# Designs tried in a protein design chat: VH-VL binders against NAD kinase (nadK). Part 286

Target 1, 268 residues: NAD kinase (nadK), of Syntrophomonas wolfei subsp. wolfei (q0aze0)
Amino acid sequence: MKIILVNNRFKENTEKKAQEIAGQLSALNVEVIIDNGLDEPYAGTVDFIMVLGGDGTMLRAARRYGQRAIPVLGVNMGTVGFLSNIEINELAEYLPLILREEYSLEARMMLEVAVFQQQSLLTRVFCLNELLLRSNSPRMLSFALEISGQKLEPYRGDGLIVSTTTGSTAYSLSAGGPIADPQLDAFIVTPVASHIINKRPLVVSPEREISLHLLEEREAIIGIDGQIKMDFGAENRVLIKRAPHPLLMVNLKAKPFFTSIDRSLQRQ
Below, E stands for the ipSAE of ESMFold2; O stands for the ipSAE of OpenDDE; V2 stands for 0.75 times the mean of E and O plus 0.25 times the DockQ between their complexes.

## First folded at step 19 (VH-VL)

Design WW8 (from TT1 with heavy chain T28Q, light chain D32E; framework fv_ixekizumab; at its last fold request DockQ between E and O 0.88; V2 from the best seeds 0.81)
Fold by ESMFold2, look of step 19:
Structure WW8 (fold): chain C 268 residues (1-268), chain A 122 residues (1-122), chain B 112 residues (1-112)
Amino acid sequence: as target 1 above (268 residues)
Amino acid sequence: QVQLVQSGAEVKKPGSSVKVSCKASGGQFRSYAIHWVRQAPGQGLEWMGGIIPILSRADYNQRFKGRVTITADESTSTAYMELSSLRSEDTAVYYCARGHTWKTSHGYFDYWGQGTLVTVSS
Amino acid sequence: DIVMTQTPLSLSVTPGQPASISCRSSQSLLREIGLNYLHWYLQKPGQSPQLLIYFGSDRASGVPDRFSGSGSGTDFTLKISRVEAEDVGVYYCMQALQTPLTFGQGTKLEIK
């Protein structure tokens, strides 16, 4: 059995704990690969991914491994977020179930983001929370939004967020979007500081294709999960679709989403 | 309370197809592989294949040479097995079963359907 | 394909006496983490199969403790310490280490 342990190397507590857990797993003849963010994602086959840390560490794991159909368990190291399932001090209790593959899965929709220059694909990336288009200057953007070939009236403002339902509690929420049940598949399209009074958040079928491009020459940024940034200009467009595979979240312990909203948001 | 309920018995002619349904209740349909196992009269059990609903991916026993198609409808919590180009030796009881895990390997079958008799004769 | 061989194929037992069924696989079913991917089922007359033992030795819910599973790797045994009339049926072992999943031929247990 081969497991990836994903941690955040910039938090000393998680690196030491990852080594301790790796030792315990190795004693059970489990092969362990530690992914602390320094190296390229492990490319070989694995049975399970264990994320040690908060929602940010889970976002990195999702981008690196989310399209590979590998179960991913969020293990909380202190601050309770939306993406952890068990606490670190409970791991020993649940380890036999992990080894026996006696757990359920929850699917979390991911975005497939393709950025083009003219007609050429520049990059393709996957994300769990959201894509952000924003101005990289004091001037507002003028941009076009197209949903499955339907051209909406032009947008003017600081930018736009296209999020998953999982991302509804992240930047989308701060920009005025709704909280969505993460078990639903949908896009949530939330304007950022729109100059046009009636541009409201949209909830869009996951079967739609979303396209964005600038209508004027401006300096803009595409942000992915608040962790990756890339320049975006008038020569570019971005196409957003539901990713081919959801993130497969391991469920060992019931974690009621709706009764925990205030507590989870407070601790984020 | 997990329960698997299959469609009723079928009588088919050689060369035709049959599609057997397996409706799951009382459980998390997406999380667990659904397997199909057949039993010819007086014979043992034979695994035909299974489906991983969360990935919409089916794995098949190659013995059936692509004659079997396994699908799942998550909205109705129902798995289907379709067997084409029927022969008299396909006369059997067809069972669905739920594996304890999400993938088609490693699973023990903790819940079984009641079985569907398919008779192939002219 | 992993071949599963059961012996005996038929067994006639006096009520209250023990019974033993052997299952051999053509390759090891033991993973390095200590788990054997070998499961046992009982099919009572006129019924669907039902899980009896999983991972070689673990008893399924509701299964009496007179049933026990043992063995590892390629050789597995199902034992019934005291056979009762309700135990009649066909016993199957199944490997689940890899697809295609394969069953033994079955062992028919009868009361004599």
Scores: ipSAE 0.771, ipTM 0.894, lowest interface PAE 1.3, mean pLDDT 91
Fold by OpenDDE, fold request of step 20:
Structure WW8 (fold): chain C 268 residues (1-268), chain A 122 residues (1-122), chain B 112 residues (1-112)
Amino acid sequence: as target 1 above (268 residues)
Amino acid sequence: QVQLVQSGAEVKKPGSSVKVSCKASGGQFRSYAIHWVRQAPGQGLEWMGGIIPILSRADYNQRFKGRVTITADESTSTAYMELSSLRSEDTAVYYCARGHTWKTSHGYFDYWGQGTLVTVSS
Amino acid sequence: DIVMTQTPLSLSVTPGQPASISCRSSQSLLREIGLNYLHWYLQKPGQSPQLLIYFGSDRASGVPDRFSGSGSGTDFTLKISRVEAEDVGVYYCMQALQTPLTFGQGTKLEIK
């Protein structure tokens, strides 16, 4: 068996814990690879991925490995989040189940984000939460939103979020988007400070495609999962689709989503 | 508790096809592989293939290459096994079984259907 | 394909006496992590197979402690310490190390 431990090199506690867990797994004759984000993703075959940390680390793991149909377990290390399944102090208890592959899985839809310069592809990224288009100046953006070739009225505002249902409890939530059942596949299109007061978010079928481009010579940026940033101008367009493969999230412990989110929101 | 309920007995002519259903209840359908195992009269058990619902991917015993198709409908929590170009040797009881893991390998079968008799005769 | 060989193919046992069934695989079923991908099933007359022992030695839920599995690598044994009338049926070992999954021939247990 081969397992990847994904941690955050900027958090010393996660690095230390990764080394400890690696030692424990090695003692059980499990081959371990530690991925702290410094190097390129491991290209070889693996059986399991443990994410040590919070939601941010999970998002990075998803982008790096999500298309490889590998079970991914979120192990929380004292942070607040929605993407972890067990706590670090519970790992020892569940380790036998992991080795015996006695766990359930949940498929989470990911986004495929393609950014173009004219007709040339600049980059393609898969992400678990959202794509954000926002102004890089105090001025509002004016941009075109198209859904499956249907051109909506020109949009004016600070920006726009295209999120998965998983991402509905992330930045989309802060922007006034709906809370979505993560078992549902859908796009959530959430306006960010629209010129139209209380402009409604859209819930869009995962079978559709979403495209964005600026209508004016303005400077904007694209953000992906709050971790990737790139400049976006009048010569660029972005195309968003459902990723061809979902992230396989491990469910070792029952975690009722709606009860959890309700409690979490009450604490904020 | 988990239950697997299969469709009723079938009588088929040689060269025809049969499609057997297996409805799962009491568990998470997407999380576990569904396998098909057959047993000819007075004979042992033979693995035909399995499906990983969460990936919509099926694995097959090469012995049945080109004749077996395993599918799953998540909306109804039902797995299907279709066997084409039926022969007299295909007369058997066909079982669906749930694997304890999402993969078709490494797993044991913790729950079984009641079996479906398929008789192939001229 | 991995070939599974059971011995004996039939066994007649007096109630209260012990029984032993052997299962041999053509290659090792032991994984580096120490797990043997060998499982045992019992098919009682007129019924579907049911899980008896998994990973070589673990009893399935509801299985009496008079059943035990042992062995590692290529040689495995199922033992019944005291055979009862309800134990009548055909026992199968199965390897799940790799596809295709393969079964032993089965061992028919009868009461004398």
Scores: ipSAE 0.848, ipTM 0.920, lowest interface PAE 0.7, mean pLDDT 95
ESMFold2 (binder alone), look of step 19: mean pLDDT 93; pTM 0.957
OpenDDE, look of step 19: ipSAE 0.832; ipTM 0.913
ESMFold2, fold request of step 20: ipSAE 0.717, 0.690, 0.717; ipTM 0.876, 0.865, 0.873
ESMFold2 (binder alone), fold request of step 20: mean pLDDT 93, 93, 93; pTM 0.956, 0.955, 0.956
OpenDDE, fold request of step 20: ipSAE 0.835, 0.847; ipTM 0.913, 0.920

Design WW9 (from TT9 with heavy chain G27Y; framework fv_ixekizumab; at its last look DockQ between E and O 0.90; V2 from the best seeds 0.82)
Fold by OpenDDE, look of step 19:
Structure WW9 (fold): chain C 268 residues (1-268), chain A 122 residues (1-122), chain B 112 residues (1-112)
Amino acid sequence: as target 1 above (268 residues)
Amino acid sequence: QVQLVQSGAEVKKPGSSVKVSCKASGYTFKSYAIHWVRQAPGQGLEWMGGIIPILSRADYNQRFKGRVTITADESTSTAYMELSSLRSEDTAVYYCARGHTWKTSHGYFDYWGQGTLVTVSS
Amino acid sequence: DIVMTQTPLSLSVTPGQPASISCRSSQSLLRDIGLNYLHWYLQKPGQSPQLLIYFGSDRASGVPDRFSGSGSGTDFTLKISRVEAEDVGVYYCMQALQTPLTFGQGTKLEIK
């Protein structure tokens, strides 16, 4: 059996824990690959992925490995988030189940984000939370939003978020988007400081495609899951689809979503 | 309680197709593989294939040379097995079974359907 | 494909006496983590197969302790310490190391 431990090299405690866990797993004759984000994603076949840390680490793991149909377990290390299933001190208890592959899975829709320059593909990225288009200056953007070929009225504002339902509790929420059931597949299109007062977010079928491009020569940025950043100009277009495969999140422990989100909101 | 309930017995002509259903209940459908195993009269068990509902991906025993199609409907928690180009030797009881894991390998079958007799005769 | 070979193919046992069934695989079913992907099923007359032993030695829920599984790698054994009338049926071993999953020929257990 081969397991990838994904941690954050900038969090020393996760690095140390990864080494400890790797030792424990090795003692059980499990081959371990540690991915702290420094190197390219491991290209070999693996059976399981453990993410040590918080939501940010999970997002990175999802981008790196989410399309490989590998179970991904979030192991929280004392952070607040929505993407971890068990705590680090619970890992030992659940390890036998992991080794015997006795766990439930939850499918989380991911985005396929393709950025073009004219007709040329610049990059394609799969992500768990959202794509953000935002101005790189104090000035508003003017951009076109198309949904399955339907051209909406030109948008003016600071930006736009296209989020999964998983991402609904991330930046989209801060921007005024709805909270979505993570068991539901849908796009959430949330305006960021639209010049139109009370411009409402859109809930869009996962079967549709979303396209964005600028209508003027302005400096903009594409952000993915708050971790990837790239310049976006008038020569660029972005196409967003449902990813071909969902992220397979491991459910070893019941974690009610709505009670969790309610509790989190009460703390704010 | 976990239950697998299969469709009723079928009588088919050679060359035709049969589609057997297996309705699952009592558990999260997408989290477990569903397998199909057949048993000819007086013979042993033969694995036909299995499906991973969460991926909508099926694995097949190549001995069937593409005659088997396994599908799953999440909305109804039902798995299907279609066998085409039926032959007399396809006469058997067909079982669906739940794998204890999400994937088709490494698992044991902890729950079985009641079986569906398919008779192929001219 | 992994070939599973059971012996004997049939056995008649006096109630209260022990029984033993062997299952051999054409390649090792033992993974590095120490798990044997060998499972045993019992099919009683007129019924669907039912799980008896999984991962070589673990008893399924509701299975009497007179049933035991042993072995590792390529050689496995199912033992019944005291055969009862209700134990009549056909026993199958199955490998689940890789697809296609394959069964032994089955061992028919009868009561004398």
Scores: ipSAE 0.833, ipTM 0.908, lowest interface PAE 0.8, mean pLDDT 95
Fold by ESMFold2, look of step 19:
Structure WW9 (fold): chain C 268 residues (1-268), chain A 122 residues (1-122), chain B 112 residues (1-112)
Amino acid sequence: as target 1 above (268 residues)
Amino acid sequence: QVQLVQSGAEVKKPGSSVKVSCKASGYTFKSYAIHWVRQAPGQGLEWMGGIIPILSRADYNQRFKGRVTITADESTSTAYMELSSLRSEDTAVYYCARGHTWKTSHGYFDYWGQGTLVTVSS
Amino acid sequence: DIVMTQTPLSLSVTPGQPASISCRSSQSLLRDIGLNYLHWYLQKPGQSPQLLIYFGSDRASGVPDRFSGSGSGTDFTLKISRVEAEDVGVYYCMQALQTPLTFGQGTKLEIK
């Protein structure tokens, strides 16, 4: 059995704890690959991913591994967010169930983001929460949104968020978008500081394709999950789809979303 | 509690197709694989394949590839097995069973449907 | 494909006496984490199969403790310490290490 153990020591000092857990797993003849964010993602076949830390560490794991159909368990190390399932001090209790694969899964929709220059693909990335298009200057953006070839009236403002339902409690919420049940598959399209008051957040079928491009020469950026930044200009276009595979989140312990929502938002 | 209820017995002509349903209840349908197992009269059990609902992916026993299609409808929590180009040798009881895990390997079958007799005769 | 071989193919046992069923696989069913991907089912007359033993030795819920599973790797045994009338039926082992999942031929247990 092979497990990836993901930590993010740049944000939290979890390296020591990750090595302790790797030792515990190795004693059970589990091969452990540690991913602390410094190296390229492990490319080999694995059975399970264990994420040690908060929602930010889970977002990185999802981007690196979410398209590989591998169960991913969030293990909280202090502050509970939306994506942790068990606490670190409970891990020993649940290890036998993990080894026996006696757990359930929850699918979380991911975005596939493709950025183009003219007609050439520059990059393709996957994300769990959202894509943010925003201005990188004091001037507002003027940009076009197309949904499955349907061209909406131009947007003008600071930018736009295209979010999953999982991302509805992240930047989309701060920009005025709704909180969505993460069991639903949908895009949530939320304007950021729109100069055009009639541009309301949209909830869009996951089968749609979403396209964005600038209508005027401006310096902009694309943000991915609040963790990756890419330059975006008048020569670029971005295409957003539902990713081919959902993130497979492990459920060992029941966490009712609605009864915990205020507590989870306070802890972030 | 967990229950798998299959569609009723069918009598089919050679060369036709049959589609057997398996309605699941009492658990989160998409979290667990559903397997199909058949048993010819007086014979043992044979695994035909299974569906991984969370990935919308089916895995098949190679012996049936090209004739069997396994699907799921999450809105009704129902799995389906369709067997085409029926022959008399396909006369059997067809069972659905839930695997304890999300994928088609590694699973023990903790719950079984009641079975569906499919009789193929002219 | 992993071939599963059961012996004997039939048993006739007086009530209260023990019974033993062997199951052999063409490949090891043991992963390095210590789990054997071998499961046992009972099909009582006129019924669907039901789980008895999983991972070689763990009893399913509601299964009496007179049933036990043992063995590892390629050789597995199901034992009934004292056979009762309700134990009649056909016993199957199944490997789940890899697809296609495969069953043994079955062992029919009868009461003398």
Scores: ipSAE 0.755, ipTM 0.885, lowest interface PAE 1.3, mean pLDDT 91
ESMFold2 (binder alone), look of step 19: mean pLDDT 94; pTM 0.959

